# VHH binders against Putative glutamate--cysteine ligase 2, part 13

Target 1, 372 residues: Putative glutamate--cysteine ligase 2, of Gloeobacter violaceus (q7ni89)
Amino acid sequence: MTIPFQSSTAPTLGVEMELQIIDPATGNLTPRGPELVTFCEEHPEVGLVVKPELVQATIEINTGICKDVAQVERDLTTQLTLLRSVCRERGVSFLSAGTHPFARWRERRYTQTPRYRALVDKHVWTARRMQIYGLHVHVGMPDGDTAIQVINQITQYAPMLLALSANSPFWEGDDTGLDSCRTKVFENLSSAGLPFRFENWEGYENLINVLLETGSIGSQREIWWDIRPHSDFGTIEVRICDATRTLAEVLALTALVQCLAVYFRRLYENGEEIRLLHPGIIRENKWRACRWGLEGELIDPLTLKGVPTRKLIEQTVGEMQSLAAELGCSAYLAAIPAILASGNGATRQRRIYSQSRSLVAVVADLEAGLAT
Key: E = the ipSAE of ESMFold2; O = the ipSAE of OpenDDE; V2 = 0.75 times the mean of E and O plus 0.25 times the DockQ between their complexes.

## First folded at step 4 (VHH)

Design pb (from p03 with Y33A Y103W; framework vhh_7pa5_2; at its last look DockQ between E and O 0.01; V2 from the best seeds 0.00; counts 0 for: pae E 15.9 > 2, placed apart)
Fold by ESMFold2, look of step 4:
Structure pb (fold): chain B 372 residues (1-372), chain A 123 residues (1-123)
Amino acid sequence: as target 1 above (372 residues)
Amino acid sequence: QVQLVESGGGMVQPGGSLRLSCAASGFTFSSYAMSWVRRAPGKGPEWVSTISSGGGSTSYADSVKGRFTISRDNAKNTLYLQMNSLKPEDTALYYCAKGREYWSDYGWALDYWGQGTQVTVSS
């Protein structure tokens, strides 16, 4: 069977932010997501669109299809402003992080929809541990073959994106020692992790058809790779990032993803040689980013030697400057040097905990990241 | 445009059997998981069963497990529900449904309802 790919000839953007709903008095997750979803569905005139998630203490906000990062900023700013108002009226709050610092997954209530019931029936214990939160970025692609080639290339940059976005050092009250424990929890699901490398769209179709025919998946949407094609939207979807603390970080990562996607698309369209790092080295770099964030080294794809992660990110951002100017996202990309200087969200969470010895204080600081 | 047309409902005595069909058009049927949902008089929708796009994985509500069998024929773009050992509480309007796709997530959002086919189990 063919899997049609809806063409998006411009490198349009879509952004999804997964958010935690908390009780401001305790800082703990509160299962008020369905209430917010119902309100927004019944009151479309408010203009706030929230989507349900597996855990009832979770919601997702999304942009529309945006031409550039400036439109992403406007969409998300509008949605966050409306969400603050709706939450304030209901005595709840929200925050963005890859995990909640101390909430326990066994205490969670789950949304009872056919999709989530099927998910729990299939994945059982592993699905019930999915108290994790990501940042997802879509970039428009002209066809499936181009999408696959860009995915193959961007996958080698997934470790840098993870290192910048890592914001999940705590799990159920414990310092995990990782900058992103979300990554390890997510990898326990089947069909999660780094994508497989394909020669072209037909190669992707062949695998998906086998998985569908054998009942291994119910649809291609059950493919939860760190980067995947999205045929119905005509995009690639970068899913590797933790939910970051601030909107500025969201926009910086969105800008970097767009630049990388356009850069590799143009190389492919021009017939230029495209180097591919061995998948095992990409896996090692993902682990390094997960474990040490910005403080470690990544294996440099050009020299095959360990190089400080910050240095490789600086080089990549430098290489993207001309393209960022063309795409109109230079100002957003310029936030990355500040992230390198101050550290990622995991560094910040550990700093707050070290000084206060309170995970409640860490939650309060996370909450402040989206407040205005 | 997506169309889902259910058929095969009717009246049957307790313990009887019926086979429901859903003819699908306007989308690539073999690319989507499909579900049956029912609505008893005066009640909200209740999920009954789901089948994967290739037909290899099925799931059922506890209330129908062992009595109902979902199947599909991708060559004919048709979804089926074989209902055996019917009980009065199975009386409902039965809908065929195609799932909606959200970015990065799968959810139960009824992109498209069929018109429904009535099943009545009564002496």
Scores: ipSAE 0.000, ipTM 0.161, lowest interface PAE 15.9, mean pLDDT 85
Fold by OpenDDE, look of step 4:
Structure pb (fold): chain B 372 residues (1-372), chain A 123 residues (1-123)
Amino acid sequence: as target 1 above (372 residues)
Amino acid sequence: QVQLVESGGGMVQPGGSLRLSCAASGFTFSSYAMSWVRRAPGKGPEWVSTISSGGGSTSYADSVKGRFTISRDNAKNTLYLQMNSLKPEDTALYYCAKGREYWSDYGWALDYWGQGTQVTVSS
C-alpha cells in the first residue's frame, strides 16, 4: 500500500511542547491535564488549544503551520500566555523539562481513553513509566524521498541536539548521572530510538506496510523514532530533544533544526554527494550526548575521532550562519553559544540542586523558565 | 506580514467609556476570529472577548460581560471593543489578537497579537 506524502514546498515549521502540570504548593505533578483540556474545549472563546497525553499531569501545546521561527515565537508566546492565565485561575502551574525531578511514575494517573488504554495494554510497564516530556519540531518537505534523505542526514546531528537540549538529570528524586534520562526511559519503547536508514520513500513504505499488516502498529503515529517522517503533515519530525526550560531554548533548537533540514534538502536537490555516518557511531554519539551532554566528546563524523561536544556544535552552528540569515532565524540561533557557555538544562538543574539541596527549588527554577 | 495595531486607549474616570480599535493587515481578516486580551500591572494576561470571523458570534469574560461589546468591520479590517461603565480594575494594556484557526465548534488558538493600547481607569 502506498503511503502518500503531503507536499510542503516551503520549509514550514510546527512545534510541539509537552508540558508538566504541577501543584504550586508541593511542586509535584498533578493530574489536571484532562481538566485543562475539557476547559479549553468547553470554552473555545479563550482561544487556547491543549492536547491530552498518556499521563494526566501532561498537556501538549503546538503551533500552527509557521513560515519561520519568528512566527513560532509569536504562536507559542500567545499559547503560553493563555495557558498561564488558565492555569492560574485553577491553582496550577506548569513547566518544561525532560522529566520531573522527584515525581514517581507509580503515582501517575493515566488517560483512560480507548486509545491510551490500548497503548498501555500493548506496552504495559514500558508505557507506565513514560512520565517524560519532549520537544518536537516539524519541518516541511516537498516529498517523501526528500524527507527520507534529509532524515538520513539530520540523524547524524541528533546527538548534538540532544546534548544541547538535555534537561532530565533526575528521576524520582535521584540523580541518574545522565543529562537526559528521558532518552533512556523512552528507549524502552519497542518503536523508539534512532530511525532506521532508508534508501527512499518506498523503502520506508515497505517497512510501514509490514508493521501495519502484521499488527505491530496500528498507525504511523506509533513510530516513536527520534526523527520520523510525518506523511500527513508533509514534514519530518525531530523528536530527539528534551523539553527545555525556556522558550528561547525552544526557538534556538527550532532554528537549528530548520537550518539543518533546509541545508540537507538543498544538498539532495542539488545532487551533491551524501556521506552517511555508520549507525553504530550515531548510536554511540547519542549515548555520549545522553550521558555527558555538553561536557563530553562526540565522534566527529568526518574524522571519526573524538572531539569536544561543544566544539562540534560550535562548528555546526557556524556552518549554518549563512542559511540562518537567509531563513531569518539568526537571532534565535544566536542563543546557542550562550547555552554552550552556561551549560544545558541538566547542568542548570544540578547547579540549582547543589546550591539549594532541594528538588523543590529545582522545580521552582524550571517553572520560572516559561514565565513571561 | 501580520500586523495588528491597537488604538483608542487612554485615561478615563470610573463609569466612563472608551472605544478601542485594532487595524489588521497582512492576512485575510474576515477569515479569522479575533479577540481582545488584557494585561493588568502585576497580573497575568486575561482574555476579554472574542468575535467570530463573520461577526455572528461573540463571547465575553464574566468580568466584562454586560459592559463591553466586541465588534468588527471586515470591510475595513478593523476590530473594535466598546468599553462602558469602566472600573479601576479594567486598567490594563489591551491587546488585539488573531485566531490561528477558522471558526469551529472546537474552538481556536491565537497566534498573533499587537503591541497593545493602554487603558487607565482612575478618579
Scores: ipSAE 0.000, ipTM 0.249, lowest interface PAE 12.6, mean pLDDT 91
ESMFold2 (binder alone), look of step 4: mean pLDDT 82; pTM 0.833

Design pc (framework vhh_etentamig_d1; at its last look DockQ between E and O 0.04; V2 from the best seeds 0.00; counts 0 for: pae E 6.6 > 2, placed apart)
Fold by ESMFold2, look of step 4:
Structure pc (fold): chain B 372 residues (1-372), chain A 123 residues (1-123)
Amino acid sequence: as target 1 above (372 residues)
Amino acid sequence: EVQLLESGGGLVQPGGSLRLSCAASGFTFSSYAMSWVRQAPGKGPEWVSGISGSGGSTYYADSVKGRFTISRDNSKNTLYLQMNSLRAEDTAVYYCAKGREYYSDYGWALDYRGQGTLVTVSS
């Protein structure tokens, strides 16, 4: 059967930030997400748009469909301002990171909708550990064949995106040794991880139809690949990034994703043949990004040699400068050199912990990242 | 140009029923969440009910749960509100409202609303 792809001819953007709701006195997660969702549903005049998530201490904020990163910035700034106000009235706060530094997953309550009950029933032990938080970026695509080709290409850059965004070094009070332990926790789900490479949209349809017909998934929305097509919206969705500490980081990553998506879309439309890195090398690079973040090396797709991750990112950003100017996102992309110089969120969290010996201090610093 | 045209309001006795309609044009109706908002005399606007673009998810304010039913017909670009067991407190101008365009089923922020239709519940 066919899976229609809704066309988005412009490279429009949608951004989703998964946020942690915390008790400001303790810094621990508090299961107040459903309360916030209910309030927003009952008070649309407030204009705050939040989505529920599996863990009740989690919410997600979204932008509308944006033509450029500047509009993403306006939407997210508005949403964060409203969220701060609503949270203040309730004596709670929020933060953005790939995991909570010390909260224990066994103490979490789950959102009680049929969808989330089914998720926990199916995935059991692995679903109960989904105390993880990401940044998701949608980019509009004109059709499914283009979406698949762009996904094949951007997947080679998922390790760089992960290295830049890694912000989950701690799990339940322990330093995991990883820059993104979220990545390893997420991979426990059967339908997570790097996407498979498809020749075209029909190849994707064939797999999805088998999974639907066998009851392996209830809908395409249960495909949690690091990058996936979203046929209902007519987009590709980049899901590899940890939730970053600051809005500036969100906007920088959004800009880079849009640049890469447009770049590879144009190459495909121009009929250019582009070499694809072996999937095994992409998997190794994802591990390297997960483990060492910006401090390690990635295997360069052109030379097949190890190259410092920072250097490869700098080269990629340099290649995107002209396109960033055309798309109006140069100023946002310019935050990436600062990330390269100072380190990703995992580096920052470890620095705060080494100086304070307090994960409560790490949480306070994360909370400050979205305070204006 | 986005246009929302509400109809079906009128005078009804307590306990009675009305069905409101909203004809939508100027946008891809099925892509947007829609809602009903009401405003009683001398009060601010109150959100009443919402429905996802596909119609698969519906939401209600506590004051109307069990009495009102929101629905949509995407083939006719029309939003509906079935209002049963009406009370004097339901007297208001009822507006249909278009959500902002979102890559999400949870787009509740209001973008545009119509001119409204008056519902009066009295003996």
Scores: ipSAE 0.033, ipTM 0.537, lowest interface PAE 6.6, mean pLDDT 87
Fold by OpenDDE, look of step 4:
Structure pc (fold): chain B 372 residues (1-372), chain A 123 residues (1-123)
Amino acid sequence: as target 1 above (372 residues)
Amino acid sequence: EVQLLESGGGLVQPGGSLRLSCAASGFTFSSYAMSWVRQAPGKGPEWVSGISGSGGSTYYADSVKGRFTISRDNSKNTLYLQMNSLRAEDTAVYYCAKGREYYSDYGWALDYRGQGTLVTVSS
């Protein structure tokens, strides 16, 4: 079966943020997502659209199709502002992080629609713990073959993106020792993890068709790779990033993803030689990013030697400067050096905890990140 | 309590037509988008079509675009799906669902759906 790829000739952007709904009194997750969704549906005049997730304490906001990162900023700023108002009126708040610092998965309420019930039934324990939150960035691609080639390339940079975005050190009150425990929780899903490498779109189609025909998946949307094609949107979707504390971080990562996507698209279109890092090395790098974030080392794709993660990211960002200028996202990309200097979200969370010895304080700090 | 009751399913020949209906109750019908979803034997559910609360906007899956028409009568709290040029691959249980398709990490989701009505397209 042919899987059509919706063509996006421009490198348009779509950004999805998974947000935590919290009770301001306790700092804990509160299952108020459905209420927010219902409100937005019943009040279209507000102009806010939120989507439900598996965990009822989660909502999703997303941009429309944006031509550049600046439009993403405008869109998300508007949405977040509206969301803040809606939440305030209902006595709830929200924050952005890969995990909640102390919420217990056993206490979560789950969406009870047939689809989500089926999902939980299928994946059982591996799904029940899915109180995790990510940042998803879509970049438009002209066709499936291009999308696959770009995915093959950008996957090599997924560990860097993870290191930058890692914002989930705590799980159920415990410091996991990981910068992104979200990643490890997510990997428990059978279809999660780094994407497989394909030669072309047909290769991808072949796999998907087998999975569909065998009932392994009901749709492509059940492919939860860190990076995946989205044929209906005509995009690649980068899903590796933890939900970050601030919009600035979202935009910085969006900028970097756009630059990388366009860069590799151009390489492919120009027929340039493509060098791919061995998947085993990418896997190791993902672990290193997950474990140590910006404080560790990654295996350099070129030298195959360990190098400081920060240095590799700096180098990569440097290489994207010209393209960033062309795409008009230099100002957003420029936030990355500050992240490198101060540390990622995990570092910040741990710092707050070390100072306050309170995970509630950590939540408060996270909440402040998206304050308008 | 939200209730959705589908009707109008049946056996049709390829190229034939059917009109499905969904009676809704338990919520302010006009305030919500509505959707049709279908599930074929051995396959996962597939979103088919959606319509805004006012009926001013309609959406279709590529697989049914140009053949199916979604509509609603808010005065009767009823959702409709006119299915023309039916194909064998359209064979499925069709469900009326409250809300639009929500894309999430775990796929698409809808608030509620009915018990469904079977549509069989066969020569």
Scores: ipSAE 0.036, ipTM 0.391, lowest interface PAE 5.4, mean pLDDT 92
ESMFold2 (binder alone), look of step 4: mean pLDDT 81; pTM 0.834

## First folded at step 5 (VHH)

Design f01 (from p03 with S59K S104T; framework vhh_7pa5_2)
Fold by ESMFold2-Fast, scan of step 5:
Structure f01 (fold): chain B 372 residues (1-372), chain A 123 residues (1-123)
Amino acid sequence: as target 1 above (372 residues)
Amino acid sequence: QVQLVESGGGMVQPGGSLRLSCAASGFTFSSYYMSWVRRAPGKGPEWVSTISSGGGSTKYADSVKGRFTISRDNAKNTLYLQMNSLKPEDTALYYCAKGREYYTDYGWALDYWGQGTQVTVSS
């Protein structure tokens, strides 16, 4: 009945990067993740923690609990440097993107019987869903009620975060037409997509207890909402972002998420009334961000009219300037205008492909994003 | 901020025993995995042992298993390493290492090493 929430009085940060292990000779995914995990578990003195993922070509690196974005930068820089060294010694490399541009589930092409075809269709469904990669940002919260209220507010900004981070235009060698096909693949799970709106922590507890008691989930970790509370860590976890090509993009998104979380936490703690958008408008904006990324329009929360996505991001970043200075992340937030000018990851991947006509070249460019 | 101070090293003959201590401050000691790491002359760091935050789980390098025992006293913010049947190969600078705190229940990395305490095993 009761789900305890571990308190954090400070807006601490934790960042998770899901990374793709590739064969540098082909650019394709290689199932070398377990070897890297085993090495790191047997050599904790190296200081590299590699978490296994369900797909063997996927690993996750995590920061420790960080005070600010500068500490996140130092932690991720150290871990990425160590990971590059470990991978180089083993003749593999890695990259960050919401999907792999051309990796395929190979067993489907060899199957000819009707019965095996049915099994292949079932496995293809889960295999394709598992080949998606995100950037997750944790922010510490003082209690469950605050976490729920902050999630309600940040959910209105999830489309903006998706537009900035979109980095998955290709799926199994095909241009999907979407800036983030990752988010659409993920949405097919019953406990994925935009979170439900709750009044307080008790409302969240009531839903989770029903799902646990009915065997619908084995733990709260099987709730894969775009933004969710994490009671064991005392955080909110923002999961909407695609895995981005560069560390600079990770840090800019982390800065924006921390600013938004602290901003809405303070409004709640001060008893200020905030108008929430209709869930249908947030859903429409998420679709627009998924389909067109930064090139599209979002529905403006004030006028309820379509306005350029770039304009809303500029406005939001402008509103966060004073808070960013207080939190020590102004330099990281200042990277967002450059992202708006250059385009998101999907725009970059399509540009590389249009010029080279090679998805191997797209993979090489993605790999280069974490090489520096 | 975080401080780890090792003590208890010294010179001992082969087959002898030593007990190392590590006094921790500047963090919630009882919340972290703790480890011992050693560095022999002219060699890189070698992980020795790890203990969970509550002391219920321990892990040892094959080279020390059965001879060394890691323990902790959370009330005193102190980590221990009881070293028995010491060999010349155990000669090294021994470091107390704090586990890194993560928003994950998986893995451990060593963060913030102490200044070390010298153990010399020779006749």
Scores: ipSAE 0.075, ipTM 0.499, lowest interface PAE 4.7, mean pLDDT 86

